# VH-VL binders against o14526r1to248: the designs that were tried, part 36

Target 1, 248 residues: o14526r1to248
Amino acid sequence: MSYFGEHFWGEKNHGFEVLYHSVKQGPISTKELADFIRERATIEETYSKAMAKLSKLASNGTPMGTFAPLWEVFRVSSDKLALCHLELTRKLQDLIKDVLRYGEEQLKTHKKCKEEVVSTLDAVQVLSGVSQLLPKSRENYLNRCMDQERLRRESTSQKEMDKAETKTKKAAESLRRSVEKYNSARADFEQKMLDSALRFQAMEETHLRHMKALLGSYAHSVEDTHVQIGQVHEEFKQNIENVSVEML
Key: E = the ipSAE of ESMFold2; O = the ipSAE of OpenDDE; V2 = 0.75 times the mean of E and O plus 0.25 times the DockQ between their complexes.

## First folded at step 15 (VH-VL; framework fv_cixutumumab)

Design g2 (at its last look DockQ between E and O 0.55; V2 from the best seeds 0.00; counts 0 for: pae E 4.4 > 2)
Fold by ESMFold2, look of step 15:
Structure g2 (fold): chain C 248 residues (1-248), chain A 122 residues (1-122), chain B 108 residues (1-108)
Amino acid sequence: as target 1 above (248 residues)
Amino acid sequence: EVQLVQSGAEVKKPGSSVKVSCKASGYTFSSYAISWVRQAPGQGLEWMGGIIPIFDDAKYAQKFQGRVTITADKSTSTAYMELSSLRSEDTAVYYCARDTWYELRSAYFDPWGKGTTVTVSS
Amino acid sequence: SSELTQDPAVSVALGQTVRITCQGDSLRYYDATWYQQKPGQAPILVIYGKNNRPSGIPDRFSGSSSGNTASLTITGAQAEDEADYYCNSRDSSGNLVVFGGGTKLTVL
């Protein structure tokens, strides 16, 4: 009995530990995403500042000279490009706030998960304890049955037969109570294990869905900004064409 | 040698009842459960219920709850199964079997009675 | 209704190995017991306690289990092995008994 219980539990306990370990990695991945986006925002901010500095260089040239109108086109384009990257920086900073808010929600969910792990381990301990005691109760009952049968075959006095029957009934009642406790503990264990597995699976699915949505928002923000950068470049090309040799 | 001797075949009308006996010998009757299993013609085995005589109480499969009564007489080492409100679908062979209720993971029936044929027909 | 599922029929060539399966959720916790029944006769216990054979049962009969499935294996099937085979176990609560629907084994 306890041997088969150990084999069953060992397989389920290992699966439970694997599922729990996977769930614990969710907050780690969320923090890593936030760090990645923060670094990208830093890159975009640095680019914006560099373009603003370059724009300043374009405006620091000698006052009104032959090439001054074309330097002004450079200045305007560089300023607008700096603004595009500054806006991406702001979009990414807002996204970081969303990622961190999700991370805070994950911590609350993981507190409940830890409480459930303790409850499930308690159920395992209860089942193991009852399972370890049952073989002795079974052997005691069977020994009393054998004694009773031996005395019956020997045509022993009614007094000895009544004594043996009383011992057998007492052992039977003890065994029946132990079996009932085992069945209750097994049902509780099965319920808690099944409920935990479903909950952990749902938590992982929800986490992956949230992470995918956050990555989608990141990708869309980058795409929108690069469309705007393209528009700035087209304006730059048009402004160059609008500068005539006569204006120079 | 452990033996279970069942009562003889019965022919019954719908709406009546049947009581099948199972006389045990060769072991201490009160220490083992007696289970009742039926088998309709061409069909599989179906557990109906059982009794552990030392506790003098019975358990029943849900399908038979309310129609079946299983009892034991320790003084004669005999178990009884009574099925009421008989229908043609109750035509079957009814077996008693010694049940090792004390086996916690490995419940099994050994030996079996030879079976009692109950025919329900108008 | 049954909580244990068996295939209704299987075939094996004489001398070959066959497995008869029994599936149910309760088998994760309780062992399957196997019975052989020939026409017009009461069932006979062939395997209990997962893989114990009663006296008189040939050693070509063995039992095994994995997950919610138990199997009766007959190695070197013989003509006399042609019969119906039933599994039983405790139900999911551990308090009641359930039987599979039976498997007719044909030895070809």
Scores: ipSAE 0.291, ipTM 0.677, lowest interface PAE 4.4, mean pLDDT 86
Fold by OpenDDE, look of step 15:
Structure g2 (fold): chain C 248 residues (1-248), chain A 122 residues (1-122), chain B 108 residues (1-108)
Amino acid sequence: as target 1 above (248 residues)
Amino acid sequence: EVQLVQSGAEVKKPGSSVKVSCKASGYTFSSYAISWVRQAPGQGLEWMGGIIPIFDDAKYAQKFQGRVTITADKSTSTAYMELSSLRSEDTAVYYCARDTWYELRSAYFDPWGKGTTVTVSS
Amino acid sequence: SSELTQDPAVSVALGQTVRITCQGDSLRYYDATWYQQKPGQAPILVIYGKNNRPSGIPDRFSGSSSGNTASLTITGAQAEDEADYYCNSRDSSGNLVVFGGGTKLTVL
């Protein structure tokens, strides 16, 4: 993550919108995460159901013949697998609740943030407004200067020169006022933007930490289930191994 | 041709004052600012201050605040820099330069005077 | 007050490219101006604004900026380019002018 405090610098001062937009993506990511986990939960549930059906199929195996006892091994294993996947489904569903809860909290935080940074937005607008006036003021002054210079070169009467100077002075004063307004607006913007940038950065970092924590929970849930599944398979192997041909 | 002609070399005693002049020609004096920059022997350029003749408004570097006075005479197109309470450390070449104060994002000086050597010695 | 910093000395081989950099907080808002000064002479403006060259300044001189830095680039350094180079800018307030410490360029 780049340092947010550096993103509002530049010719167009568009950093506020960029950063604010970035922050607004947080809740979207949260929702997407919830949706992703939801899909995983659905898959696990489907898997569970499928294993349950498979268990039933095993139970329908012929009780006759020497192979018959092994159908029980299949049934038991399939049932256990179904349970494993069902448990994971439940874990993931619970995790979804956590993600959604976080999403709600995040919205509240964002609302509060929006209220707090509104003054920065205002400052951006003010700065934009005053910035637009500067080129015109400058141009006007330069034009007056050029006129005055022309008159000077033409050896114009003192009276006319004085008039020209007066016009130049007026234009200069206008430009100066514009510059002062700009500087004031810029200073205000800089202060507020810096504060906002820091706030946005903190929000993003907090969000990412929270999201990582949720991912950790997700990973842990899946891992635990896989361990259980592995155990079921080991048991299956052991059960098969323990049933000798002579026993059948 | 735009040119800035500065007054001649000065030798001053510590505690005294020096006033350097800069006569501008070849352009409308009031339309540009004049900045003063000094350079001690073997040292870098140091902005002292500047004046916008049209406003009769001078600004000074903090280091020289209270000790330097910059003025402009529009009638003669001449800018002045007076430095008081001279010290040995004030021994330097003092330059005047035309400053485009109306440039909002830039402060560029062009042209420069040839410089005035001020020597402060006991 | 805002300060501008630049390396005190840099070297460049004849015909090669060299970049002299100026750094300061004010450069975020203001453009750097570059001056060339040879011994015993007054400074000469070489670059101002974004990348403007005064009349008489060779096109091998160029200016650039990024963040709080500005750079003067000499593409194809010539022997006559050996000089001190200074950057200046307005301070953060916009009311004052500040100079860098200067960079002595040696052409090898």
Scores: ipSAE 0.536, ipTM 0.809, lowest interface PAE 1.0, mean pLDDT 92
ESMFold2 (binder alone), look of step 15: mean pLDDT 91; pTM 0.940

Design g3 (at its last look DockQ between E and O 0.58; V2 from the best seeds 0.00; counts 0 for: pae E 3.4 > 2)
Fold by OpenDDE, look of step 15:
Structure g3 (fold): chain C 248 residues (1-248), chain A 122 residues (1-122), chain B 108 residues (1-108)
Amino acid sequence: as target 1 above (248 residues)
Amino acid sequence: EVQLVQSGAEVKKPGSSVKVSCKASGYTFSSYAISWVRQAPGQGLEWMGGIIPIFDDAKYAQKFQGRVTITADKSTSTAYMELSSLRSEDTAVYYCARDTWYEFYSAYFDPWGKGTTVTVSS
Amino acid sequence: SSELTQDPAVSVALGQTVRITCQGDSLRHYDATWYQQKPGQAPILVIYGKNNRPSGIPDRFSGSSSGNTASLTITGAQAEDEADYYCNSRDSSGNLVVFGGGTKLTVL
């Protein structure tokens, strides 16, 4: 992640909107994560149900013949697998709750942040406004200068020259005022924007850390289930091995 | 043609003052600013300050604040730079330059005077 | 006050392209102006604004900026381009002017 404090510089000063937009994606990501986990939970639940059905099918195996005892092995294994997937479903559902809770907290944090950066937005607008006035003020001054220069070249009367100079001076004063306003607005913007940028960065970093933690929980839940599933399969294998042909 | 004609070379004693002039011609003197830049032997350019004649307002680099005075005479289209309490380190070529102060996004100097050599020696 | 920094010296082969860079915080907000100075002469304006050349300056000179840097590029360096090059800009306050330390360009 780039340093946010460097992203508000430039002629158009669009950094605030860019950074703010980035921050607003946080809650969206959280929601998407919840939805993703929800879908996984649904899959696991479906898997569980399917395994349960499979167990029933095994239970319906013919009790006759030498193979009959092995149906019990299938039944038991299928039941255990169903339970594993069911447990994962529950874990994921709980995780969803955590994600949603975080989402709520995140919204609160964002609301607070929004309130805190309103002044920065205002500063951006002020800067934009005064920036637009500068070219006009400059142009006006240059026009007056051109007029004065023309009059000079034409050897115009002193009275007319004085009048022109007065107009130029007024235009110059206006330009100077505009420049001062711009400088002030810029300084204010820079200070506030830097602060906002740091706030946004902190928010994003915190968000990412939290999201990673949630992902860690997700990964751990899945891993644990897989370990259990692995054990079930190992038991199945062992059970089959322990049943000799002579025993059947 | 726009020209800036500077006064001649000066030799000064330490502790004395020097006043360099810059006469502008070929343009409306009040429409532009005049900046002063010096260059010590073998060294880079150093902005000293500038004046906008229309405002009679001079600005100075912090290094020279209190020791340099920049003025402008609109009647003669001449700018002046006075440096007091001269030191050996003040030995340099001093340039005046036309400054487009109204270009508020840049420092635009054109043209430059030919420079005035000021030598400070005991 | 803001400072501008330049490399003290750079070299370029005849006909090749060279870039001289100026760096400073004020360049984030203000344009750099470039001057050429030959020994015993006053500086001459070569680039101002975003990429403006005064009359008489060859088109091989160009200016650019990025972030807190500004660059003067000479595309197809000529022997006569050997000189000192200085950048200047307004300081962070916008009220004062600052110069870079200068760059000695040698044409090989």
Scores: ipSAE 0.733, ipTM 0.917, lowest interface PAE 0.6, mean pLDDT 93
Fold by ESMFold2, look of step 15:
Structure g3 (fold): chain C 248 residues (1-248), chain A 122 residues (1-122), chain B 108 residues (1-108)
Amino acid sequence: as target 1 above (248 residues)
Amino acid sequence: EVQLVQSGAEVKKPGSSVKVSCKASGYTFSSYAISWVRQAPGQGLEWMGGIIPIFDDAKYAQKFQGRVTITADKSTSTAYMELSSLRSEDTAVYYCARDTWYEFYSAYFDPWGKGTTVTVSS
Amino acid sequence: SSELTQDPAVSVALGQTVRITCQGDSLRHYDATWYQQKPGQAPILVIYGKNNRPSGIPDRFSGSSSGNTASLTITGAQAEDEADYYCNSRDSSGNLVVFGGGTKLTVL
């Protein structure tokens, strides 16, 4: 276990996983939007059916009575209101299809994102592995230095001192290579983490913009229906005014 | 009894060069790096470069690249720092220090030489 | 540039505790070491490897680190502790050495 590797590996790896987890919430929020719109469409359909039943009641009024023309005004208005809400139901059902199609696009994007996560985790594993080499290379180098110092103090032959110097240089070269491997693995890891963070941030921004656009479509559909409902009500008022008291 | 003994003070004119020596004793010279650090009057410490004698391999701070040459003579256990194209702003105390280059995370300088004053003036 | 940043001056009353800080990107990867320098003298090593004291350094000196910041703490400051204190470490590449600008400690 490397003191240095664990400090970096834990902190940056945890931050990366938090960001990735946030990106994974996108499909959940997309499904929740679809469920909300579906429930609203059910409410509108129920309303439409109830108004159609009310229109039937107006048709069953007193067909030959003095108020028959006014009952017809109620029937027409109730039928038109039922149609307004049925049309909103259809618009919302079409919007649900758009939301679900976006959800399919998100699955493709998240597959690519998953591949990047694997690549980044591989870089973490490489960094962890080379971090374990440093203490061992240091220990070997210091042992060779201690051997060389002992032989120097003992005034050993020049031949033996030259052999010890060669062993020390070989250990020093091995240590230098371990440091180079560590620095390279750390640079690769940091680059992959930066690239992933930028991509995940862009994915979240795009998701929020898509969700806002879908909510805008929802709002437009409701607004169009409210305009139509207002027109039905104005027609109702005009039809009442147009019924002549003399014809009653 | 690890010691670093530096050469004496020098007065130089602009455009010349100076070569400061640092003689090591009490340890295996080739196993540790020698770093050179300067300090202008009233200023902080500034790393110039260093050499690992076992490799005969010097590294330099970017500011000094091309102006400084650091060498080591293993037979005399002596490191040298030569600074060329001297300017008045190179007036400083120049220290050598033994460097634990093999401590990747925690390298440190111990001991330090007493310093060599280099004065650059016309 | 991978510069280490130190406050230029800090004051402490005799017997009180003071912390001298060193901040830089490279400290996320490498430990800071701390040097004491008195006027006209060479620096001496005070703390290395986060919190190791060389022989001859009083135990009132200690080191710590967190994130990009390393600290030298003097508990029970003495008049003789009045000096300049420098941190150093490797640069962000791991190949070069950088020093902080130094902190002048005044003991009141």
Scores: ipSAE 0.401, ipTM 0.773, lowest interface PAE 3.4, mean pLDDT 86
ESMFold2 (binder alone), look of step 15: mean pLDDT 90; pTM 0.933

Design g4 (at its last look DockQ between E and O 0.50; V2 from the best seeds 0.00; counts 0 for: pae E 2.1 > 2)
Fold by OpenDDE, look of step 15:
Parts: C-alpha cells; structure tokens; sequence
Structure g4 (fold): chain C 248 residues (1-248), chain A 122 residues (1-122), chain B 108 residues (1-108)
C-alpha cells in the first residue's frame, strides 16, 4: 500500500476523491467476501448431502456374497464424510456472520469518517474555486499591461498614460488578492488533506488487517475439515486392510 | 530592446553604505518587478529582494532584512538597492533583473543587468 | 524559509545527455527556473515555467519536474554549454525567491 499522504499532490487536486473512493471500496470487499464464503458453504452443504446419498446407496448394497461386509465400510466412510462437510458448512456459516458483523461496524466507521473529512472536501472546493480565478486575474492584468505598453509605444498623452496605469494597478491588485486567496486556500487544503489522507490510510490498513484475519479463519476452517476428511480416508484404508479375504 | 543598465563599480569601507541603481528601458517599468541578486566571488547567486514598482512594495530575503532597502522611481524607471553596514563579506557583484511577478507559479528573471561590483575593504 | 539544493558539479561528454537536478520543498508548488552563467557574465535565463525556453535558447535545453524536484536536461551537450547552472523558485510562502547552490557543468 502506498503512503496516502504522498498521493494528493497535483494540478487538479483530485487526490481526495481518489483516496476517498478507495476507502469506500472496503465495505464492498467485505460484502463480496461474505458472498464468496456463502457460496463455499453452499458447495459444502451440497457435498454433504451428496455424500449422505452415497451412504444410502451403500446401504442398499447386496447383503449377499463375500463382498457384502465391505459395503458397510463404504457406508460408514460416506456418512463420516457427509458429516465433515456439514461441519464445514456450519463453520462457514458462522464465519459469514462474523463477516457481516464486521461489515456493519465498518459502515459505522465510514460514516464517522465521512463526517470528519467534510471540512477537507470543503477545502478542496474552495481551492478549486480560487484556482479558477487565478488565470482570469492574470489574463486581465496582462491585457492591461499590453494596453499600457501599446500606449507607451504610441507616445500617448500623459493623461491617457496615467489612466492606463491606474487600470493596470487595479488589475494588479486584483491579481495579488487572487494569489493570496489561492495561497491561503492551498495551505488550508494541504493541512486538512494530509490529515484526511492519514485517516484514510489508517482505515484501509485496519480493514486489510481485519480481512486477513477473516481469511485466516476461513483457511483454518477448511484446513481442519480437510484433516478430518483425511482421517476418514485413512480409516477407510485401514478398515479395508483389516478385512482379510479369509474373513470374507 | 529591453535592457537594465546598472551603476558603476563601488569601493566602500566597512560600516558604510552603498546604493546601486538599475535603470530599466524598453518596457513598461511598472508592469514588472525588479529583483536584486548578488554573487560573491566564486560563490552562487543569492536573492536579496525585489520590488514591484506599481505597488511600491519591496520584499527582502531574511538574511538582509533590516540592512537592505530596495526602492523604485517610476518617473525615471530606475530601481535602487541600498545596503548598509557593509562588511567584507558583502564584496560581490550585484545584479538587478526584471522579475515577472505576475507569474505566480514561477520566479524567472529576464533580462539581467550586467552587474555592479561592490568591493568592501578597509 | 525554503532552500533549493543542487549537485555542485556534473560532467557530460560531447553530444551526450545530461540532467541537472534541483530539489526543494517549494518545488512542489512552484516551477523551477534555470539560468546559465559563464565566467564573467551575468546569468541568462534558459528554462522557465513547465518547460518554456526563451528566444535564443537552443531546443536541446528542456525542463521537467517531479515531486519536489526539477531538472534541466541538455540533450546533445555542446562545448559552449559548459557553464554554471542555477535553479531558482519562489519559496513555500510564495513571497520570496530562492536560488540553488549552482551546478558546474563540464563538457568533456
């Protein structure tokens, strides 16, 4: 993650919107994560149900013949697998609740942040406004200067020259005022933007840390289930191995 | 042609004052600022201050605050730089330059005077 | 008060490209201006604004800026380009002017 405090500089001062937009993606990611986990849970549930059906199928195996006892091994194994996937489903459903809870908290945090950065937004607007006036003021001054220069070259009367100078002076004063306003607005913007940038960065970092934690929980749930599944398969192998041909 | 003509070389004693003039021609004097820049032997350029004649408003580098006075006479299109309490360290070439103050995002000087050598010696 | 910093000296071979850099906080807000000074002469404006060249300045001179830095680039250095180069800008307040320490360019 780039340092937010360094990314609001530029001629158009669009940094606030960019950073704020980035922060607003947080809740979206949270929701998407919940949806993703939900889909995984559905898959696991479906798997569970499928394994349960498979167990039933094994139960319907021919009870006659030497192979018959092995159907029980299949049945037991399938049932256990069904349970494993069901347990994972439950774990994931619980995790979804956690994700959603976090989403709610995140919305509150974002609301608060929005309130806190309103002044920065105002500063951005003020700066934008005064920035637009500068070129006009400059142009006006230059026009007056050009006019004055023209008159000078034409050896115009002193009276006319004085009038022109007065107009130039007025334009100069206006330009100066515009520059001062701009500088003031810029300074205010910089201070507020820096503060906002730091706030946004902190929010993003916190969000990412939390999301990583949730992912950790997800990974752990899946891993545990896989371990259990592995055990079930190992047991299956052992059960088959322990049933000798002579026993059948 | 725009040109800045500076006064001649000065030799001064420590503690005295020197006043250097810069006569501008070829443009409307009041429309531009005049900046003063000095350069000690073998050293870099150092901005001393500047004046916007239309405002009669001079600004000074902090280093020279209280010791330098910059003025402008619009009637003669001449800017002046007076430096008081001269020291040996003030030995330098002093330049005046036309300053486009209305370029609020830039500070470029063009043209420059040829410079005035001020020597401070006991 | 803001200050500008430059490397004291740089070298370039004839026909090669050299970049002289100026650094300072004020450059975040203001453009750097570049001057060329030869021994015994007054400085000459070579680049101002975003990338403006005065009349009479060869097109091999160009200016650029990034962050708190500004650079003068000479593309295809000539022997006559050997000189001291100074950057200046307004200070952070916009009220004062500051110069860099200058860069002596040697053309080899």
Amino acid sequence: as target 1 above (248 residues)
Amino acid sequence: EVQLVQSGAEVKKPGSSVKVSCKASGYTFSSYAISWVRQAPGQGLEWMGGIIPIFDDAKYAQKFQGRVTITADKSTSTAYMELSSLRSEDTAVYYCARDTWYEFRSAYFDPWGKGTTVTVSS
Amino acid sequence: SSELTQDPAVSVALGQTVRITCQGDSLRYYYATWYQQKPGQAPILVIYGKNNRPSGIPDRFSGSSSGNTASLTITGAQAEDEADYYCNSRDSSGNLVVFGGGTKLTVL
Scores: ipSAE 0.719, ipTM 0.906, lowest interface PAE 0.6, mean pLDDT 93
Fold by ESMFold2, look of step 15:
Structure g4 (fold): chain C 248 residues (1-248), chain A 122 residues (1-122), chain B 108 residues (1-108)
Amino acid sequence: as target 1 above (248 residues)
Amino acid sequence: EVQLVQSGAEVKKPGSSVKVSCKASGYTFSSYAISWVRQAPGQGLEWMGGIIPIFDDAKYAQKFQGRVTITADKSTSTAYMELSSLRSEDTAVYYCARDTWYEFRSAYFDPWGKGTTVTVSS
Amino acid sequence: SSELTQDPAVSVALGQTVRITCQGDSLRYYYATWYQQKPGQAPILVIYGKNNRPSGIPDRFSGSSSGNTASLTITGAQAEDEADYYCNSRDSSGNLVVFGGGTKLTVL
């Protein structure tokens, strides 16, 4: 589609192009969010696996003897931390599914936007085409008017004057039809531009709200996990205090 | 050489009508539109309507629709504007002007008549 | 809206440059025409088309447009330029004619 029209009237309205470009950035941002969350889930899963290995190391410690209760405290704490980070991994994987589902809905919405853009650009093409033809119609009318005035001054033949008047009226009617077509095409173009701008603005606002909601879910999942990790640490401290020297 | 000569000043009572004439010379009358523009005391220019004599077709600003009638007599090269149901608010100078209707991107008026003062008073 | 908007008044020092503006949605697609009116006189065409001067109008008068705004520029303003200035154009539908409210130019 041609985004460059006839420069007959000067610059075209570029606000439509800016809004459409902004709407097109939505799928890129959605993909980038999914990639970010996926990497964070990988980090959490790696941490979970590392803590599970520490739990096995604590299980391999001396099963009897003076420090056996402390090895059990390390094992329990390491297992609980592994579970905390595994649960966050699962929450983030679920969130990735939500982001990808939103991305699918964006594809459907983007297709509708593309169709509307094509319709609006068609209106631009109609307007440009009529705008190119109008100067020719105007010139033809003025030439007929000049011929009519010349004949009025040079000829007394009523036949020739009637013929010139008929040509002038025919040219006037052609010009009027072309001007009416131009006015209709301009009005249609302006309405389509306004309707599209309002729709694209609403879509961009909706997209930003959805992205903020997804980031909110991410933040909530991380916060919940951090609270649980804090609880595991407090239990660890209390379990150390509960280990009695008499239990050998 | 192109000239528009308007009829003289008028004093009218509320509820009456006024008909202002505009006689054209120096050009082919039927090929140009005649527009009517009024100016109340201390106010700006206000387009009332116009006529294209070759089509015998008049158009009016929405504000004046139903009260104004614009006509043209090609045999005398004269346009007329009649404003009915006059009110004191219709006190103004009424101008006719030659209008280049065939200009598709503009509306330019040249020449103008000298204006006709219409006073509506009890 | 579909009307043309002009500032009610503008001042310029003798010999300086002034711009009188006319703003409206229709000016995106239609040219503004400019008229000068002195007290007790009919308006006189000053600028037509894009930037054409009728015979008898000094070359210090020029017209320009950008977006929804048209401008009449007077370079080297003189005392006789003190007047009311009006723009007109086609309305936003292209079918009717609209005038701006006028700008009183004062030459100081």
Scores: ipSAE 0.487, ipTM 0.769, lowest interface PAE 2.1, mean pLDDT 86
ESMFold2 (binder alone), look of step 15: mean pLDDT 91; pTM 0.940

